VH-VL binders against c3mjb8. Designs and how they scored, part 11

Target 1, 104 residues: c3mjb8
Amino acid sequence: MRIKNKIKKRIIELIELAYITARKGDLELAREYIKLAEMYSRKGRIKIPLKYKRMFCRKCYTPLITGVTERRRIRSKILIRTCLICNWQRRYVLSRNKGSNKEN
Key: E = the ipSAE of ESMFold2; O = the ipSAE of OpenDDE; V2 = 0.75 times the mean of E and O plus 0.25 times the DockQ between their complexes.

## First folded at step 1 (VH-VL)

Design R17 (framework fv_regdanvimab)
Fold by ESMFold2-Fast, scan of step 1:
Structure R17 (fold): chain C 104 residues (1-104), chain A 126 residues (1-126), chain B 110 residues (1-110)
Amino acid sequence: as target 1 above (104 residues)
Amino acid sequence: QITLKESGPTLVKPTQTLTLTCSFSGFSLSTSGVGVGWIRQPPGKALEWLALIYWDDDKYHTTSLKTRLTISKDTSKNQVVLTMTNMDPVDTATYYCARDTEYEVYSGEVYEFDYWGQGTTVTVSS
Amino acid sequence: ELVLTQPPSVSAAPGQKVTISCSGSSSNIGNNYVSWYQQLPGTAPKLLIYDNNKRPSGIPDRFSGSKSGTSATLGITGLQTGDEADYYCGTWDSSLSAGVFGGGTELTVL
C-alpha cells in the first residue's frame, strides 16, 4: 500500500514531466517518459488516474497539448480529441455545467 | 427512455462468489463518456460506492474491496457484470447499478448517477 | 469511517424549511461536484441535485443545493409529507479514485 502510493506518485511525476518536455519541443523524450510511466503502472498494478491518462495519446504516447500535438473540436455536444502526430481520436460526451473531478 | 435492472442470486453462502448482472436500455456503453457503476446498501445502513466501468473499459473500485471486486462489460449485450469473491454475512445488502456520465474539458471529468436500477437484495447466510 | 459527514436526522413541520449539511475534504467536495440523492422508503435512490446546484427535469425548485469550500448543503422549502426520505450527498474522491457517499440523513416531516 505505502509502496504503491510512492509508485503512483512517480507515475504522475513522469507524466507531468513528459508534458513539460513536449512543450519544450522534445517529443521523443516525452514519449519515453510516458512509456516509463506505463511500465510502472503495469508492473506495479497501479492504475494511472484518469486525469493523467487523458494527458497523452494512447496510440503513440505523445503528450496531448492543444494546438501543438492535439486538436480539440466540439460537434453536437461531443468533444473530439485528435492527436496530430498519429491521428488517434477519442470522443467525449459533454454535459451542461459539469466540472473537474480530479486532484492529486 | 433509460432503464437499468439488476439480476443475480438472492441467497449466497459464506465464502462463495457473487455475480450480479446489470441489464440496461436507452443508452449504450459504446457512447463516449458513459459508464455504469455499482452501489450497495446494507439493511438500514448508508449507500456504499463499489465500482464503475466506462465506455473505454476504464475501471474503478472502492479501496476497501478492490481485491474482491471485478467489473466487466459486454457492450453488444448492454450489460455490466460485478463479481465479488469470498462473500461474508456483512455483505448482505441491496445492490444497485446506475448510469454515470463522464466528459473531459479542462483535463477534468464529472461524475453522477442519473438513472438507477430498482436494486436486487442479496442475503449471505448458511 | 465515513469520508463525507451528514447529520443522522432532521425534522420539521409541513410548510417549513430544512437544510441538510454534508462535510468532506479538499480531495472530495473541495475539488469535485456534489450530487444529492433522495431515497423514499423501499425504493431506489433518485438523483435530486447534480453539479452542486442543478436540478434534473421533474425536480421541483423547492429543492436547492449549494457548496462552499469542503461542505455542501441541500435545502428544502415548503416541506411536504411526501418529502420524508433518506437524503445522501455524493461526490468523487480524487485521492481514492473512487466515488463516495455521505452517511445519509433521515428527514421526518412531523
Scores: ipSAE 0.000, ipTM 0.581, lowest interface PAE 11.2, mean pLDDT 84

Design R18 (framework fv_regdanvimab)
Fold by ESMFold2-Fast, scan of step 1:
Structure R18 (fold): chain C 104 residues (1-104), chain A 126 residues (1-126), chain B 110 residues (1-110)
Amino acid sequence: as target 1 above (104 residues)
Amino acid sequence: QITLKESGPTLVKPTQTLTLTCSFSGFSLSTSGVGVGWIRQPPGKALEWLALIDWDDDKYHTTSLKTRLTISKDTSKNQVVLTMTNMDPVDTATYYCARDVEIEYSSGYEYYFDYWGQGTTVTVSS
Amino acid sequence: ELVLTQPPSVSAAPGQKVTISCSGSSSNIGNNYVSWYQQLPGTAPKLLIYDNNKRPSGIPDRFSGSKSGTSATLGITGLQTGDEADYYCGTWDSSLSAYVFGGGTELTVL
């Protein structure tokens, strides 16, 4: 296995762990796991897969759990995701009729 | 706070097996990128790395002692155990456990020990 | 076995600069990151530098690290009597699949 594959595996595991930790109510520890995953990503020059990148707030690093730490709204085929901790927002263009999202 | 502490016998007879336990707090060995290593230091001599176990249960041992060393973890108890067989007077040393940080970059590997136990002195004599 | 070479001792006067070298090979320093550890007499080692040149929280700016090719250097400026200690470099050796320490350098503040 290439070094990049090992780093990618660690990034994914940290983000998944952060999400589970946040669901259990420990948002501070969850944020630290996300920060560590981002550090591995930056230093290893590995892009976080889009699925996992969408699992946390880009500003405060809190895992995004709909109705708990995140609000979602749809306006004119745009999905608006709002972090309830820091009010960070991201807009996604909904390009498919079954709710698939496209980043701006 | 992160703390580690070594425990085990302070006196061992030649040919016996040494078992040392590292008990830690403030972190978990289920955390990605974290491990625990064992390092020893004979009186007046340099640090010698012995073994390492990480979050993924990967185990590493120094080649010269590999056949004598076993390392295991109990994640639920926050403990790592080192076993060394066939003890000899030359194995007299202070034994440390330390937390290992593992970072794998495209440009190379980084392993380093950021927190250390106080050390336990083991004397091997008749 | 020691695969990283350090001078056995170094000395300087208070307020001066000192550098401690650590020489290895491609399988260790050349392809991996270097750390430095300080061991005061009778105590456990303490992490002083990681990632070749980064300081943990609480380590003063007087301590610095650098790496070039297969060698690394620890620099200490504004030398103080409390800096008397043994200093060890350490890194991963890819050919051995093992962590390796240098032989240590005893720093004396005269």
Scores: ipSAE 0.000, ipTM 0.562, lowest interface PAE 20.6, mean pLDDT 85

## First folded at step 2 (VH-VL)

Design G12a (framework fv_gimsilumab; at its last look DockQ between E and O 0.04; V2 from the best seeds 0.00; counts 0 for: pae E 16.3 > 2, placed apart)
Fold by ESMFold2, look of step 2:
Structure G12a (fold): chain C 104 residues (1-104), chain A 125 residues (1-125), chain B 107 residues (1-107)
Amino acid sequence: as target 1 above (104 residues)
Amino acid sequence: EVQLVESGGGLVQPGGSLRLSCAASGFTFSSYWMHWLRQVPGKGPVWVSRINSDGSKTTYADSVRGRFTISRDNANNTLFLQMNSLRADDTALYFCAKGDSLSELWERYGYFDYWGQGTPVTVSS
Amino acid sequence: EIVLTQSPVTLSVSPGERVTLSCRASQSVSSYLAWYQQKLGQGPRLLIYGASTRATDIPARFSGSGSETEFTLTISSLQSEDFAVYYCQQYNDWPYTFGQGTKLEIK
């Protein structure tokens, strides 16, 4: 419904703001924006789109900036993303037929 | 851990003024609507006032409109209630309460996910 | 403004029992209803919002149901720490209003 679309828009705005804030070096404020977005998602029962869910660490809520707050490597056709703040890892199977990454 | 600590209550004569304060910690104060409520012992709470996250919008119960002013200092995580022209029926325990995470999007919605312990206000001759 | 009427006013029960508390609204509040627990000397504690969604860190024994004008709070297996006063609160329309409370006492 229309209220659900308003909540989803706000969730996306908060995650994008968090990424910008983290690029400026304020990781604590950036984490607070992510926590707020997660709260909106939980209370509104709105799933965060996968694109945005992959923009932050699910353990410590740090926005994932390659080369700064995260490391990426590929091993045996598996993409491994590591949060450099808390060492949380996510693994995605790479597939030629899909053109997208999936968590193992 | 979310904490809300009210202060500034006391005994005051009718027609007098009091300024209540609420010190907030354990959450991003500047991101939430904040509220004042009051409760006479033995009765249910009564909503008094609210203020949005940046302080640009305030709403008051009819019983206090024009006499009470809600404000906030986001730099110091403090909520205030200036109470003027106090009357005997303003006597109550006053609570500071945090609005839910959704109220910024739906300004008419208001439930209170954390409350303080309250500060007593007595208006009597 | 919207009047919320709670029943019973007082309920005497033993630990382990299942209890159901009622809240009736004078007009529809859709699902915009919250439940609070208040112990003596403390501020209220949010239990349920949106009629049926448990708040953060609320035990699963608390559940809410209902819509429009009729709402219930159920405690599936009463614990000793659950003896308190319970309030419903509507946020469908201004001003926000609370019920008069149900006191849950140990039998």
Scores: ipSAE 0.000, ipTM 0.579, lowest interface PAE 16.3, mean pLDDT 86
Fold by OpenDDE, look of step 2:
Structure G12a (fold): chain C 104 residues (1-104), chain A 125 residues (1-125), chain B 107 residues (1-107)
Amino acid sequence: as target 1 above (104 residues)
Amino acid sequence: EVQLVESGGGLVQPGGSLRLSCAASGFTFSSYWMHWLRQVPGKGPVWVSRINSDGSKTTYADSVRGRFTISRDNANNTLFLQMNSLRADDTALYFCAKGDSLSELWERYGYFDYWGQGTPVTVSS
Amino acid sequence: EIVLTQSPVTLSVSPGERVTLSCRASQSVSSYLAWYQQKLGQGPRLLIYGASTRATDIPARFSGSGSETEFTLTISSLQSEDFAVYYCQQYNDWPYTFGQGTKLEIK
């Protein structure tokens, strides 16, 4: 239990670091951090929290930064997030409660 | 409006040198990767060189490595390409191109969202 | 390097027609493909990136589709100003490479 928690913390740290790194303009390094995080997740059989999993493109591993690497549009109560690098797109149903976007 | 204006092209003998310039405006020049590409008439563009936002990283096509040097002056929004030891196969229209945003630009990946009109380089005896 | 092959080399079409241009990659480029338009005497203009994302200020009649090795640029209704050479470009692998181009000419 202690080891799993440590790994989970490291995964989160890597994703956060990737986000910061991408904001600084180093996408290559940022992607490597995301890949590493996913590797740790897989090896450790630890699920990445949804909040953090939504911080990067699952197709190309680019951190999703609104207005920079990501475009967001709302159509018919659906949030459409588009990766501007690889055009990967995810849709979220917007619920009345700001916090419960379901990924479609 | 984004504008890129190339200059410095001309006729040169084999073994000669030219220095191309690209004047950039309409965007924060120092925040983007910049590129040189060239195009032979009737053919597609060919990537030549790139430089990162602060000039600390440069990359060259194999065909020009050791002969060409890319540089930039961010204070004056100008991109340069020093071409030495020119060969006949360097003859082409040379374009300056803006890379996508640094946050969008992978070290090995990228498209070019704005191009200049090009400056012609002819290497002939 | 990745080789991009465009087809056809030349296409004669009339205004108002639907046009479909193809770009084939020698190996997978995922969705890292861009399309450019180049008119005579001008530099290339970005049309599409990420295989299907329309660039800023590009008319809706232009659309891109495809993934991996097969890509298509479609002009739903050709306008007089659309006669030009069109290039595809991959940025999945180093170095960046372009197709040989497709020329659209007036029939």
Scores: ipSAE 0.035, ipTM 0.729, lowest interface PAE 4.5, mean pLDDT 91
ESMFold2 (binder alone), look of step 2: mean pLDDT 91; pTM 0.938

Design P04a (framework fv_pritumumab; at its last look DockQ between E and O 0.68; V2 from the best seeds 0.00; counts 0 for: pae E 2.2 > 2)
Fold by ESMFold2, look of step 2:
Structure P04a (fold): chain C 104 residues (1-104), chain A 123 residues (1-123), chain B 107 residues (1-107)
Amino acid sequence: as target 1 above (104 residues)
Amino acid sequence: EVQLLESGGDLVQPGGSLRLSCAASGFTFSDYAMSWVRQAPGKGLEWVSAISGSGYSTNYADSVKGRFTISRDNSQNTLYLQMNSLRVEDTAVYICARERYDFWSGYPYFDYWGQGTLVTVSS
Amino acid sequence: DIQMTQSPSSLSASVGDRVTITCRASQSISSYLAWFQQKPGKAPKSLIYAASSLQSKVPTQFSGSGSGTDFTLTISSLQPEDFATYYCQQSYSTPLTFGGGTKVEIK
């Protein structure tokens, strides 16, 4: 329990570091940090939180920086993210606005 | 409603120290990166420091690096700035700001600002 | 560091005028550009993010454009409440930096 929390902390630290490293232009080192985070996640059986999973390309492990390493397009209420390094795409459906009376 | 309330500003002598606090309410504090921004009297805005929502990543302007330490306590919803070795040029209103990451656009921005707390460094 | 050069430093205008404020980055910042309004004695108020996206509840006379190094804030028809100082800010890399500001005054 405590060990898993320490591993999860390390995973998050690595992904945050990878993003900073990529913003400075060193994509190769940034990918190494992501690969290491993924290895800790697999060996520790710890899911990477969704917020952090969305920060890098799941195919080539490049941190996704809008306008630099990724392209974003919205078509018909769908967000399409394209990694500019390996052409990986992911699609996200925009949630409809709903009143405060109901959440599903 | 989102509220950011700074405190701890004071008059200090050069070489002195202060700790600033920013009390946050109305949102899940740990989800947001936070920054300190300062404005000298009659001057423009200068970014001072930032900290990630997790607290694991910090950044500093060169002018304060080694003298100031940003930190946060996510259990108390409070952002801090420890200021050491203060100089006259550190005189400013210090403002905390919340950084929102808009997933749909992919661009971060400051969406809420506090009113600020005045730090005066003089003999 | 990325320097943000804002122009003009001040201007005088009448209610109803179109006002254009420019901001130039010392290197490409893609669309990592925000615009803020600040009135005397008040905290800054966010107007535009991502170069051209309006913040919620910001009136539509405000618009932003640009990408890369050159950015523009336009006030299509100046209102009495729009007399203030305007700042651009890049969020591309640390240290985050602001333009020097543009004070918009009544003629």
Scores: ipSAE 0.529, ipTM 0.817, lowest interface PAE 2.2, mean pLDDT 89
Fold by OpenDDE, look of step 2:
Structure P04a (fold): chain C 104 residues (1-104), chain A 123 residues (1-123), chain B 107 residues (1-107)
Amino acid sequence: as target 1 above (104 residues)
Amino acid sequence: EVQLLESGGDLVQPGGSLRLSCAASGFTFSDYAMSWVRQAPGKGLEWVSAISGSGYSTNYADSVKGRFTISRDNSQNTLYLQMNSLRVEDTAVYICARERYDFWSGYPYFDYWGQGTLVTVSS
Amino acid sequence: DIQMTQSPSSLSASVGDRVTITCRASQSISSYLAWFQQKPGKAPKSLIYAASSLQSKVPTQFSGSGSGTDFTLTISSLQPEDFATYYCQQSYSTPLTFGGGTKVEIK
């Protein structure tokens, strides 16, 4: 359990680092961090928390930054997130309390 | 109700140290990144430091890097700023702010601010 | 670092006036721009985020516009409680930076 917690910590650190790195303009390095995080998740059998999974493209591992690496559009009460690198799309149904889904 | 209450501000000499606290209530503290922002007397706002909700990631302004350390205790709902090697130019009201990431728009923003605590560095 | 240039630094206006404050970024920040209000001795209050999105608790006389490098905060009809200092802030990259502020004073 202790080891798993350490691995989980590293996974989260990598994803956060990837996000910061991408915002600095180094997308290639950022993707490598995400890939590493995914590897740790797989090998450690540790699920990545949803809020962190939503921080990157599940197809090409690019951190999703609105206006930089992703586009967001709302159509018919559906949020559409598009990866601008690989065109991967994810759809989210809008909840009654719009904006309540918070991440950090 | 969301509340942020800063404390620890004091008068210190140059080269001194001080530790600020920000007590948070009314929300799940660990879900939010937090920042310190300071305001010198009669001046504008300056971002100082930020820490992720998990506490694993930190950022600093160049003006404080190597001297200040941001940390948090999520079990106590408290944000900290350890300030070492204080300078006269560090004199300011230090304000803690909650950073929200709006999932729908995709943008981060500060949505709640504390009242601040005054730090005065003077010989 | 991204420099935020805010204009004007101060202005005098009367209740009911239309007020416009401008913020210019030294480089494109997309819509990573927020506006804050601050009264003397008080904590900043968030007004606008994402350049144009209004917070639910913000009075309707406030509106934001712009993208890229040029942004505007508009007070359609100045109210007595709106006399304060306003700041823009970019969150596009660290370090986070603020405009110099605009003090809205009573004429």
Scores: ipSAE 0.631, ipTM 0.881, lowest interface PAE 0.9, mean pLDDT 92
ESMFold2 (binder alone), look of step 2: mean pLDDT 89; pTM 0.883

Design P04b (framework fv_pritumumab; at its last look DockQ between E and O 0.57; V2 from the best seeds 0.00; counts 0 for: pae O 4.4 > 2, grease 19.7 > 18.9)
Fold by ESMFold2, look of step 2:
Structure P04b (fold): chain C 104 residues (1-104), chain A 123 residues (1-123), chain B 107 residues (1-107)
Amino acid sequence: as target 1 above (104 residues)
Amino acid sequence: EVQLLESGGDLVQPGGSLRLSCAASGFTFSDYAMSWVRQAPGKGLEWVSAISGSGYSTYYADSVKGRFTISRDNSQNTLYLQMNSLRVEDTAVYICARERYDFWSGYPYFDYWGQGTLVTVSS
Amino acid sequence: DIQMTQSPSSLSASVGDRVTITCRASQSISSYLAWFQQKPGKAPKSLIYAASSLQSKVPTQFSGSGSGTDFTLTISSLQPEDFATYYCQQSYSTPLTFGGGTKVEIK
């Protein structure tokens, strides 16, 4: 459907824009872009694709930039990501088909 | 085997246009951000433009904004650079580059480069 | 825009020498710094990413260090195949930018 495709495109655009905005140092504006993407997702009933959902902190909506806004630690097959802004921590069970050799 | 093969470089007059292509093979093209980088004869590397894996986000060096358009066709595994209003200073070998991202480490970098295609802008 | 200042622009060295190349960013780029090697007529080859992480199959004489604004590529014992031009590149923010290059020549 045309309308769902437009909404999904807008969601992805906003998350990609938020990431770049955060890289330039404007975390507050970046969080607003993420919040808007989440609102479009809820209103349009369109799930945010997993790769994009993993690009930001689910608690404070800060884009996750390794070594800047987040820390990563690997213990066995578990990736542990810690948001350095709000200390939210998330664990991921990783396999060969999750996240490797792909754009985030 | 990852391959990046550029084409479309030519001799063109100032003010002219060219479209460059980069044919990609050996990997899932839509998973990767792509860039164009250029190198004038005897000079260093200059980043020109980038496009996200989705194709929705595009970025340009100031020297080419408004004149160059990056695009991709993920169904044909091809990256493009439309170059309009060409100037003598655009003369360079244009190289496409793939950005690798490893979710375990969280850091991106260019891991594969094409050999380039020569664009010469001269009257 | 983040400018990358690389030094020296060239140097002459002998096989076995320790070579140090520096790169300075105009603002903090955390550890988002890569090093590339390029030989004449060839595409660049990635050596180091994330400031200090050695790419797979890159010889161990190469090492990188630094974070923030100041970065160093070190070749601990220069080999005959290491005579080339080296570039740093920041991957933190668009526009992506390269240093001016360092040509390493045989003495």
Scores: ipSAE 0.562, ipTM 0.824, lowest interface PAE 1.7, mean pLDDT 89
Fold by OpenDDE, look of step 2:
Structure P04b (fold): chain C 104 residues (1-104), chain A 123 residues (1-123), chain B 107 residues (1-107)
Amino acid sequence: as target 1 above (104 residues)
Amino acid sequence: EVQLLESGGDLVQPGGSLRLSCAASGFTFSDYAMSWVRQAPGKGLEWVSAISGSGYSTYYADSVKGRFTISRDNSQNTLYLQMNSLRVEDTAVYICARERYDFWSGYPYFDYWGQGTLVTVSS
Amino acid sequence: DIQMTQSPSSLSASVGDRVTITCRASQSISSYLAWFQQKPGKAPKSLIYAASSLQSKVPTQFSGSGSGTDFTLTISSLQPEDFATYYCQQSYSTPLTFGGGTKVEIK
């Protein structure tokens, strides 16, 4: 297995672990896992897949869990995602193919 | 077309072991978490186990924890359930299901189910 | 664990009837609820997720409502193909749990 693939695997594992940890209520530890994943991405020059990048707040690194750490609203065909920890917002235009399959 | 096909169901004695397989096709297997759900004859649905797309994270119902092991081979597009120390109450149709995370709603759900494979545990 | 209490366990209805099925969670699950349909000898079929009719493939007679602990599946006008068993399922936390099911039978 190539080194880059190993690093990518670790990044994904960390993000998944962060998500689980956050759901258990430990947001601080969860954020640390995301930060670590981001560090591995940067140092390894490995892009985090979009599906995983969307799993956490890009501002405060909190895993985004609907109803817990994230609020979602639709206004005028725009999805608004709000981080409930730092209030960072992202907007997505609704498309015909909304609800894309994402890895859990 | 998305397809999930379970296999490996059999008649076994209590204390026996069995390995189930779920062959997936029609989608990028590694992008989806997968679950096993079982249904005893004439009964409702019971979640058994789940595994993340990468295979890193696994989850088990208390009723099977320590006895069952969920795994996957993404290169073969196959989900597995290793069942050890089987009990009579484990008798059920075992169904594999694909878990989708809906980006727009932010909620996960099972969107595709297999037909299931029957496991019978009897002395 | 989160217990899902589904009611009624069974009901008899005629084509064209309005049918209501209730699911109650032992604790708040926000909107992490899905409804499934199952016919005898067949795999479950997904109907509704997130306590709303968000799936395009779901027939229009099906609708879901609720949040927190109380949820409802409504069939506005029962069709012949709708006679089946329906299940609710929470995905708020593991272990994932299902309601006991509601069998909709022909009167």
Scores: ipSAE 0.038, ipTM 0.731, lowest interface PAE 4.4, mean pLDDT 89
ESMFold2 (binder alone), look of step 2: mean pLDDT 90; pTM 0.887

